# Designs tried in a protein design chat: VHH binders against o75319. Part 19

Target 1, 181 residues: o75319
Amino acid sequence: GNHIPERWKDYLPVGQRMPGTRFIAFKVPLQKSFEKKLAPEECFSPLDLFNKIREQNEELGLIIDLTYTQRYYKPEDLPETVPYLKIFTVGHQVPDDETIFKFKHAVNGFLKENKDNDKLIGVHCTHGLNRTGYLICRYLIDVEGVRPDDAIELFNRCRGHCLERQNYIEDLQNGPIRKNW

## First folded at step 1 (VHH)

Design c3g (framework vhh_h_nbbcii10_fgla)
Fold by ESMFold2-Fast, scan of step 1:
Structure c3g (fold): chain B 181 residues (1-181), chain A 126 residues (1-126)
Amino acid sequence: as target 1 above (181 residues)
Amino acid sequence: QVQLVESGGGLVQPGGSLRLSCAASGFTFSRYSSYYLGWFRQAPGQGLEAVAAISYSGGSTYYADSVKGRFTISRDNSKNTLYLQMNSLRAEDTAVYYCAATYRYGSLKSHEYNYWGQGTLVTVSS
């Protein structure tokens, strides 16, 4: 359906690249059929996403879509040159180990294949905040050895919005490290 | 759903100190402890002036030029409480002080804050 996600308008479309990483976070793009419910300045289509990334002098090399739906846009709405990965994640609950490992494997694979360029990994859920911030921070903590509070602060600053889900924050700060194998 | 309650206001003499508290009454730890929090003030007949703001971790703080070096903002996330320690108070600090919450990082702009307390009066006079 064409129902605008609740609170979607409250969030900045795209954050800034997280310094020292290849990550950039954004809210879900909405295909053209949603534009009839939006003012021109509120529109954020897949095309608008790529325009905003280009305006930051950045280039996307991968999109990871964490939403539990395909109703907002389709992979066909993206340029053929940008790989798309769907990881279905339910909102509100901390992502399970399987989801965390799938995210880590996708990121590690991208980095290995993109050693010779500076293309970014774009990550989004509905608002580009809680599921997105959790998985990015979890990667930084578990793989890169970043301290939890530093990872959260870096994400919050670059996204332009603070992580809101306390259970996600508690897991990042106090939960076990999920090791890759 | 979101409720902010200020306390600690009152009458103080110039050069004195006062500590304001803002309890996130009605907040749960599930959604609001990560909010960027701030203090704003409004003197009689004046507009809202930003005082200070603080990030979730407390690692980033921002202050208005008028209060830098005199006021300190802090937060206790375990108690969902925001504080403003006010030192070296001046007559021009007399105002109603509001605590406010935003999901916007680093903002000192009142129009970017979504949730507001009812205010607490601080009067600096002899």
Scores: ipSAE 0.012, ipTM 0.371, lowest interface PAE 8.3, mean pLDDT 86

Design c3h (framework vhh_h_nbbcii10_fgla)
Fold by ESMFold2-Fast, scan of step 1:
Structure c3h (fold): chain B 181 residues (1-181), chain A 125 residues (1-125)
Amino acid sequence: as target 1 above (181 residues)
Amino acid sequence: QVQLVESGGGLVQPGGSLRLSCAASGFTFSRYSSYYLGWFRQAPGQGLEAVAAISYSGGSTYYADSVKGRFTISRDNSKNTLYLQMNSLRAEDTAVYYCAAPGRFYTSKYAYDYWGQGTLVTVSS
């Protein structure tokens, strides 16, 4: 079905750009078929996503979708010129090294191709919080050398919600750096 | 249906040139598989070898050491077509050449989900 994800309404649709980075985090957009179950002010479609980012004077250049499903929206609902990367991740578990490396490769490739612009990398899971925050913070720690607590604080502030899963936080703070990709 | 179709293969003498084309249908290069498109080859009795890869803008390219300076990868996003210009061909370049694209939802240069049928290139005197 077209059932709305649990707790989806509890989260802000889109965070702020993370200063000093190209990242912006948001919750999963929901295609038109979900709108019958939403009040007008609760709607957050793919079109709404792009409108909200434009309202912040930002532009998306890549969307990374971390959900383990394709039921919430179709890539066809996105502008044809915006690349879309699907990385299937299971909730609740810390992403494995292969998933982390795929994320890093996508980000690094985007940054090399977009040196001449300021377009953003949009990252989302279902709520745009735990898997999203983990992979963004993991990138900042492993690739950009940001201190774990600083990466987590920056993500929490810009997303407007704090990372909730203790195992994700503990891996970021105390886990090994994964630099070979 | 997603489909990649290679063309331009054939018999050529050592030192000759060929230009391979890969036409995509059922999706656009600019929409989902936009990050890296690649060429691979398989010589008789050998496994698949990565030959070249190119990013969406064409600003980033990769070449195998065996072909650097001789082959050039390019793309025309308006025509939904990928190219491989092969110059100074050698007997060891004899192989079936495959065009590869990431799945509709993947942009990783190391993960290719869609493959063409292949086009044979034979370099012999």
Scores: ipSAE 0.000, ipTM 0.175, lowest interface PAE 13.1, mean pLDDT 83

Design c3i (framework vhh_h_nbbcii10_fgla)
Fold by ESMFold2-Fast, scan of step 1:
Structure c3i (fold): chain B 181 residues (1-181), chain A 125 residues (1-125)
Amino acid sequence: as target 1 above (181 residues)
Amino acid sequence: QVQLVESGGGLVQPGGSLRLSCAASGFTFSRYSSYYLGWFRQAPGQGLEAVAAISYSGGSTYYADSVKGRFTISRDNSKNTLYLQMNSLRAEDTAVYYCAKGYSPRLYYSGFDYWGQGTLVTVSS
């Protein structure tokens, strides 16, 4: 189905780069077949994503797609020069340790490869909020030693929306550090 | 279960040629699962060394300086298989060769996952 995800229109398409990091979060882009259900100002295709990133004077070097579906857009809709990583995550549940490890591994590899440029890691789930915010904050806490509340505040401010899932927030604040790397 | 299965290793004389294959099991090659595919190797008593990588379309390829001009990486997405054509083999190419999938446009160990069992290549007279 070409139905628009629930509440998708309620969220800003793209946040701002998180200062001091290489992360930028956004909601899922929707391929052209969804546009018949959207007003022109509501459209957010893969092309629109890259245009909005460019408007911020930023450049994407990696996209990490956390959705549990392939129906919203195809990797073929992205420039071939931008790597695309799919990590299937189920909504509502705190991502498991294997998922956290995969995310950290991808981020660490990107950063090592991109020391000489300022390209961004784009992360999205359906709304670019709960799963996206959890994994970005988990990385900042576990790998970069950021305090949990500081990581959450930074994400919320830059995304333009606050993390909504209480179980995700509680895990970030009180859960153990995952030493997957 | 997700698995990559390497094959084609064996004993070969210096200056000889060998073609390695890597077949996916439990998944198919796509931009979703295998944007980049690569080859890594580990010689006896040595650490892991990156060899070559290829993008989904085959439009971007990366080679270690030690193999550049001698090895060619290719992929056949319809057959779910990655290849490494190895020419002008040298004794120092002796290693267990592993294939991996990842997102990295360059050969960084940390950018690849789902590594297979490996295939032994011995270059010796």
Scores: ipSAE 0.005, ipTM 0.257, lowest interface PAE 11.9, mean pLDDT 85

Design c3j (framework vhh_h_nbbcii10_fgla)
Fold by ESMFold2-Fast, scan of step 1:
Structure c3j (fold): chain B 181 residues (1-181), chain A 125 residues (1-125)
Amino acid sequence: as target 1 above (181 residues)
Amino acid sequence: QVQLVESGGGLVQPGGSLRLSCAASGFTFSRYSSYYLGWFRQAPGQGLEAVAAISYSGGSTYYADSVKGRFTISRDNSKNTLYLQMNSLRAEDTAVYYCAAVRTYHYGSPKYDYWGQGTLVTVSS
């Protein structure tokens, strides 16, 4: 396969569940073909993802993949019981209103269908940081009424890394609430 | 060097109140220097228990079920101080209380980088 994503090794594979929510964030899992370039302790396959979630006594009910590519792993590498949703997002730019709406719709649908369980919504982009953190925080601010600074702090703490893109942070703090239901 | 110093501990009767303070030196309580602050306790013969935590903005707080509704955590970034207001104290709240800080949260499990020496709280009649 292809090369390891730039800076991918610099990030914690999977964060903690964000308390008071159903969200958990992680970096993109890499299928077996990438492991030739990784030490055993650096490997983070789809199987490794589910093992790490289980180690936290949590269970995934949905994966939302925000990467603009399918080269890192295939949906077929995931358990059949876990729904997979692809929302193609370009890095560096604040996600547009259509992308924000799709994310909100998917989260709201999952929560309505999963009222009787505590399964998590797993969200990732390449590093599980900027696009991932933006969309999770946008949901918390617009739908749950969380203060922007509190949403960002909660995400940063639970992910183990701080949002890096200033334009994303500024949009979350100062941008209008988007009521795309 | 970074240092956290607790104060305000002492002997109180059941049902009483006490306020703990934690003063920081060697670093400041700001968004980029002390992202998360917390209180932990250790009862005689027991392990360390998380009690409460507060975000840099003060907008997010977390409490152990055993203290929820009785204890309030707050921070004053201008005074570089963390507080724990303890109300309706019970005998089981008897412990050494420690303040702790996460200065830079990167690459790790949720853990606290800096710890105070502790202050004793005894709840007894």
Scores: ipSAE 0.000, ipTM 0.115, lowest interface PAE 18.4, mean pLDDT 83

Design c3k (framework vhh_h_nbbcii10_fgla)
Fold by ESMFold2-Fast, scan of step 1:
Structure c3k (fold): chain B 181 residues (1-181), chain A 125 residues (1-125)
Amino acid sequence: as target 1 above (181 residues)
Amino acid sequence: QVQLVESGGGLVQPGGSLRLSCAASGFTFSRYSSYYLGWFRQAPGQGLEAVAAISYSGGSTYYADSVKGRFTISRDNSKNTLYLQMNSLRAEDTAVYYCAAQLRGYYPSTWYDYWGQGTLVTVSS
């Protein structure tokens, strides 16, 4: 069916910018057709996303969409000036090395092209928590040399929700550093 | 190694049809490895023009206004091949056609990471 994602209403729409980084995490925006199933205060459309980012005095320069589906919103629902990147990921499994590499490559490319501004990289999966938190933390650990526990704490604090999947947490804390080829 | 090889180009009369193929090797049309596959063209003395794009899931397609309703982009994941069906061809469609793949992510300066060598399409009486 065409229903609101399970537990989607349980999560804060948008976190805060992660200090010392260009990352901000949020849950999946839902296009206007989903609003008939939502109270006005529960709505979180692509437009609502940009309004909430602006309310924090921030600006998005890139959106990375980690959902396995394209049913929640279309790239055309976003401002034409903001690049959109889709990396298909499944829930539950730790993202594979190819997915991790693509995420790192996209982030590095954005940072290289945006040296003269402070625009943010917005990252989301369905809830903006497990896959989103994993890939952001994996980047900070592998590329920036952040200690795993520090990366996880920073993400949890700024997202306003703690990473829930133990296999993701275990991989971040004890798994190997993924080498870029 | 990633390689894209175009085929199907040739000489065709105005109003005719051609089907271009792009065989991909060194990667699969995986939902976890790529964003879009696309067709671009370059006419003599002109810049590169985007023609059509298709998501790796096949769920989203995009067309240049100049070809919308005449061209159809499709993919066969089992054959690891991208297609462009070109109908109602015009002299203005004469160009070298390139297929391209997004594999390493998006940059504001680059959309597509890998490109084929191109196949010539000539529309002339």
Scores: ipSAE 0.000, ipTM 0.137, lowest interface PAE 12.4, mean pLDDT 83

Design c3l (framework vhh_h_nbbcii10_fgla)
Fold by ESMFold2-Fast, scan of step 1:
Structure c3l (fold): chain B 181 residues (1-181), chain A 125 residues (1-125)
Amino acid sequence: as target 1 above (181 residues)
Amino acid sequence: QVQLVESGGGLVQPGGSLRLSCAASGFTFSRYSSYYLGWFRQAPGQGLEAVAAISYSGGSTYYADSVKGRFTISRDNSKNTLYLQMNSLRAEDTAVYYCAAYGKSIYRPSDYDYWGQGTLVTVSS
């Protein structure tokens, strides 16, 4: 299907870099086949993503795709110079420890290989909000030692939208540090 | 442009060996991905079946019962190439072999986004 994801138009395409980190969050880009259902100003293709990142004077070095589908765009729609990583993450549920572990390893590997540049890790799910915000905040809390409320505030401010799922927020604030890495 | 190109197929006698290669271009194999790379085959007059799969994240490998102990899946990330080493070949291994990438599951062809053209393996008595 070419069906636009529910509420996708309600969210800003791209947030801002989270200061003090290498993270930037955005909603899922939609390939050309979706453009028939969108006004020109609503379009957000993979090309549009890279243009918007450049407009912020930033550069992507990795994309992490947390959607549980391949219908929205294909890795082939991305520049060959930007690595693409898929972590299939079910929506609505707090990501399991294996998913958290995979995310942490991807981020740590990128940072080790990119210590001499300032390229960003782009993270998205369908809306670039709940799964995206959870995994970024989980990384900041567990690996970087950021206080949960500070991580959540930073994500919300930079994304331009607040985390919506109460179970995700509660896990971040009150859950244990995950040591599955 | 994303491409998968298979090579190494051909005619072999029962009990023989072949190594299939799948060269990937337009994307890189990521060690951190939850995707699978896989080999599928289609025997004459039969449906497509999963043969072997390897995860990106840790190199975990999976095999169909019919090939376990005889076939070995591997990859070389520096060459962006997937391999299938086939030993102790049998007449029933005769099939067109396909490599596939970006799989959400080990077993379902529909869960793989990219496919090669296929390479014919004939095991003749």
Scores: ipSAE 0.000, ipTM 0.134, lowest interface PAE 16.9, mean pLDDT 85

Design c3m (framework vhh_h_nbbcii10_fgla)
Fold by ESMFold2-Fast, scan of step 1:
Structure c3m (fold): chain B 181 residues (1-181), chain A 125 residues (1-125)
Amino acid sequence: as target 1 above (181 residues)
Amino acid sequence: QVQLVESGGGLVQPGGSLRLSCAASGFTFSRYSSYYLGWFRQAPGQGLEAVAAISYSGGSTYYADSVKGRFTISRDNSKNTLYLQMNSLRAEDTAVYYCAASPRYYFSGKQYDYWGQGTLVTVSS
């Protein structure tokens, strides 16, 4: 089905780059088949995503898609030059250690291969908020050693929306560091 | 306005060690602002070369292949100080060493916002 995700219209399409990091967060782009259910100003296609990133004078080097579906857009809808990684992540639940490890591995690999440029890692789930914010903050806390409250506030400010799920916030603030996998 | 001041350069024999320090001051940004810090060098008659870079908290480090396994970058955020521990020094490591800071990651000096004045390291018998 081509139904618009619940509350998708309530969120800004793309946040700002998180200073001191390579991360930028956004909500899921919707392929052309969804556009008949959207006003022109509500459209946010894969092409719109790249246009909005360029408007910020930024460039995407990797997209990490955290949705538990492939119905919103296909990798073929993205420019062929930008790598795409799918990590199926269930909503509402704090991501498991395997998911956290996959995310960290992808980020570390990208940074190693892109040390001579400033290309961004674009991360999204359905709203670009809870799963997205959790995994970005988890990376900053566990790998970069950022204080949990600082990571969360940086994400919230740059995304333009605050993390909503209390279980995610609680895990980030008081949960264990996931160093092992 | 950020200021960076390097220290610890000098004359050392091949195979020796030196530790460089870079003291940062003038930070007027909030806790939401982060900086990548790096060491760059320029040998006599050569261009600027990236040596090492370190993320905000020290969790991620990057090294040029020419120094990997010999040099260690570290930072102490409580002292606003960046370090470069240089071991097994070679004549080819002779250069002016610069510390640099950027809110954006680049393993290229072209886009760093703040630079120190440099400290000379001479490796010679």
Scores: ipSAE 0.006, ipTM 0.355, lowest interface PAE 10.5, mean pLDDT 85

Design c3n (framework vhh_h_nbbcii10_fgla)
Fold by ESMFold2-Fast, scan of step 1:
Structure c3n (fold): chain B 181 residues (1-181), chain A 125 residues (1-125)
Amino acid sequence: as target 1 above (181 residues)
Amino acid sequence: QVQLVESGGGLVQPGGSLRLSCAASGFTFSRYSSYYLGWFRQAPGQGLEAVAAISYSGGSTYYADSVKGRFTISRDNSKNTLYLQMNSLRAEDTAVYYCAAFKTGYPRSYLFDYWGQGTLVTVSS
């Protein structure tokens, strides 16, 4: 099926850049085949993603796709100049240590390669909220030493929606720091 | 949708040569311009070992000390294919060989985006 993900229309397409970081979060873009069931103002294709980021005077340098599917859009739908990383994550579960390690190393590698520019790391899952917010906050807490509640508040404010999954919030606030830098 | 398919493995005598290929489908190599593409191997009963890696432009390569001077990594971006030319093969090169895309210049399994099913290389008389 080409069904729109449940509740996908309930979320803002793209958040704002998280100040003091290179992160921007968004919901999954949907390729043109999904547009038959969307009003014009509801469309959010890969092209729409890049247009909205340009409207904020920002530029993407990397997209990290956290969905457990490839049905929503293809990497070929993205500009060839923007690297794409797929990290398959299962919804509802706190990402495992290997997934957290992959995310941290991708971010660290990007920052090392892009120290002379201000390009952003775009991160998304289906809604750009729970898995996305968890991994961004986990990076800020474990690598940058941000207090958990501050990381969560920053993400919520910039995404325009609050993290919803209590197990993710619990792990961020009270879980162990993953020392895997 | 994204898939890496290795081929070219087989049985070869010590001192022989093989060329492995890794065909990418569902994406283009330029998508991974900030990534390395590389080859990993796993010998029977052992863990993964990084063998060789190459940057998008081909300007940067990595080789494990055990294969340096014998193996050559290359890529054909127009064919979306990665290659490993293996010369002067030794019994200890016997392994399943995997291709993968990864973010760092030193391949680590937990940094991989995708890898294939593998192709078996057996070096024996």
Scores: ipSAE 0.000, ipTM 0.107, lowest interface PAE 19.3, mean pLDDT 82

Design c3o (framework vhh_h_nbbcii10_fgla)
Fold by ESMFold2-Fast, scan of step 1:
Structure c3o (fold): chain B 181 residues (1-181), chain A 125 residues (1-125)
Amino acid sequence: as target 1 above (181 residues)
Amino acid sequence: QVQLVESGGGLVQPGGSLRLSCAASGFTFSRYSSYYLGWFRQAPGQGLEAVAAISYSGGSTYYADSVKGRFTISRDNSKNTLYLQMNSLRAEDTAVYYCAARGTYWSSPYKYDYWGQGTLVTVSS
């Protein structure tokens, strides 16, 4: 379907790089078939994503797609030089341990392979906010030892929108650190 | 030395069964070193073919169409061991079987960082 996601137009397409990290967050790009339902200034295709990141003098080295659908765009719509990782993540529940560890493993592997460059890890869900913000903040808290409130504030500021789901915020602030077993 | 070691290969007649094992040597199975484990094979004169893969928790498995319904992949992280149960073997299953682990980044089930030496499986009467 060509149905635009609920409230998708309400969000900035792409945030700023989170200083001190390799993360940049954005809302889901929409392939060309969606453009008939959008004004020109509302369009945000995969090509638009790469143009906006280039405008910030940044370069993507990995895209992590957290949506529970493949209807918005295809991996083939991305440059072949940029790896694409799909982690199917349900929208309203705090991600389970397997999902969290998949995300952490991908990030750690990317950083190890890209230690000699400054390429970014692009992360998105539908709005680039709740699932995206949760997993980025969870990584910063669990792996990098960032204080929960500092991680959340950094994400909110750089994304240009605040995390909205109370259960996600509560888990980040007061939940357990997820460890390897 | 960091390696994976396969065992359980051999000669078996068509319709028979074999169980392959793959044990880690010099490292342990973890979410970061072995999130995906897989079995690959190479028949004489052919390229490498992915056979089966399994995620860390065992919650996700993949099978090649050629083996689906006949082979079962499983893992025991506490024993650092990966298994492949092969049933209803056919002559076309004759190959060297390799186990492999994704040690870091896993955007594709075929990008593996650690590989075993291989074990020969021959299906012939």
Scores: ipSAE 0.000, ipTM 0.115, lowest interface PAE 14.7, mean pLDDT 85

Design c3p (framework vhh_h_nbbcii10_fgla)
Fold by ESMFold2-Fast, scan of step 1:
Structure c3p (fold): chain B 181 residues (1-181), chain A 124 residues (1-124)
Amino acid sequence: as target 1 above (181 residues)
Amino acid sequence: QVQLVESGGGLVQPGGSLRLSCAASGFTFSRYSSYYLGWFRQAPGQGLEAVAAISYSGGSTYYADSVKGRFTISRDNSKNTLYLQMNSLRAEDTAVYYCATLPYYRSGSKFDYWGQGTLVTVSS
């Protein structure tokens, strides 16, 4: 099936780079087969993603895909020069420790291999908001020592939409620090 | 057929050392299938804890604070094997240890490869 994800049209395609970090968040790109169901101004393909990043004078070095599906686009639709990481993450529930550890490790590895450039880590789930915002903020809090409210505020400002899930916000503010990466 | 197989676990006294190995069966370590490899553990009555991870080239390594300075992760891609050298072992290191592939580049696969686990008991 090629049904457009629920509420997908409600969100901005791409946020801005989070200052002081290598992160940029966006909603899931949709491959050409979805374009029949979209007006031209609503299209956001993998190619559109890279064009919008370039328009911000940024360059992607890694994409982390947090969706629990492979139906929206294929890794083959991405430039061969950009690594693609799939971390299957269930929506609505706070991501489990395994998912958090995989995310932190991928980010740390990218940063060490890319010390000589300023390429970005692109992170998305379906809407580029809840799972995406949780994992980025969790990284900033646990690895970089950012205060929870500051991490959340930074993400919200740069994404252009506020984290919506109270259980995610509660875990970020009051949950245990996962120091395993 | 396609699996990771851990070995090297066992009973060791506090302060002792063990080296765990993880061998791929039915597939080979590559930049696409196994750019990042890691070790996880689960102690009795506890949740899963990440222990260490290593990139394909070995240029990037990460350790849990609880094991940093005591454990060393390494890999030999020519032998299709991941290692965890555990030194200065403590009772709190008692756990089942799992190796896992961590997707990095165009894996697209829904299935991460995990091992069956190997028990490490630190006791006098």
Scores: ipSAE 0.000, ipTM 0.153, lowest interface PAE 14.9, mean pLDDT 84

Design c3q (framework vhh_h_nbbcii10_fgla)
Fold by ESMFold2-Fast, scan of step 1:
Structure c3q (fold): chain B 181 residues (1-181), chain A 126 residues (1-126)
Amino acid sequence: as target 1 above (181 residues)
Amino acid sequence: QVQLVESGGGLVQPGGSLRLSCAASGFTFSRYSSYYLGWFRQAPGQGLEAVAAISYSGGSTYYADSVKGRFTISRDNSKNTLYLQMNSLRAEDTAVYYCAAIYRGSTYYPKEYDYWGQGTLVTVSS
C-alpha cells in the first residue's frame, strides 16, 4: 500500500464542466492498491473518474496529469482511447513559462483535433485545485481573453473549492499575459 | 461463498445465435463489489481471451475486435445477472466462455478480475 496524499479526502473527487470551455477538473485518481485505506464512499479510482464524468453526461477526450509523481496511478489504468499527457509540475511556485507553454500547446492541439465532438479535457494535480486551477485560468486569460477574476470565479464555482495559494491568485490577477501558445 | 455460474452454452450452427447468462451468488452486483463484469473465452489449445466487459451502470463497454458488431454485453443488477448476446456465430467462436467480476478495480483490463465462473461450452459447427 501507499499512503493517501495529505488532505486528499477533503476535496470533491470531480468538479463540473466549466461552461463555455472544454475543461473539467478533478483530484488525482488512486489505483486499487490505495483502497485498503479508504471507505467505499471515499474511493476514487481511474474507473470511478470515468463513471462520475459519465454521470454528468460528459466524456473525456484527454487527461492532463500535473502531479510531480507517478505513484498514484498508471496510464495503462485508463481506457486506451483516452490520450494521457504528463506535465511534471512542482507545487508551491507559480508554474514556469515552459510548463505554461506545454499546457497551452496540449489544449490547443486537442481542440483543433476535436472540433467535431464535445469531449472534455480533464486536468488534475494532487487535489485538482492549485496547479490545476492556475493552468486552466492562465489558459482562459491568455488565450481566450477572459478577465482574471471571471476565470478564477468560474473555476472555483465549477470545481466546488476555491484556489488556496495566494501567489497563484496574485499572478493570475496582476501578472503578465504570457503569449506563448 | 462467492460463486459465478454460467449457462446458455450449447451447440449452434454457423450464423446462429446464443445468449449466455452468468448468475452471481454469495455477493450482489453493486458499484462496490462488481464495478466491471466481463466475459472471457478459451478455445481448445489457445490461451484465455477477453471478449467483452461492462461497467456497473452499463455506460462503459469493451469488446474484442474479433466480436465487435456481433456480440452485445449487458447486465441486470436487480437480477444479479450478466448476459452475452452472441449473433452471427462462427466456427472460431467455439470455446469455453467464462464470466468474471472485479471488486472495485482501478482498470477494466482482464488482469484486474477477482472472481471467475467455471465456464460454459459453446460449440459452433454444422
Scores: ipSAE 0.000, ipTM 0.103, lowest interface PAE 19.1, mean pLDDT 84

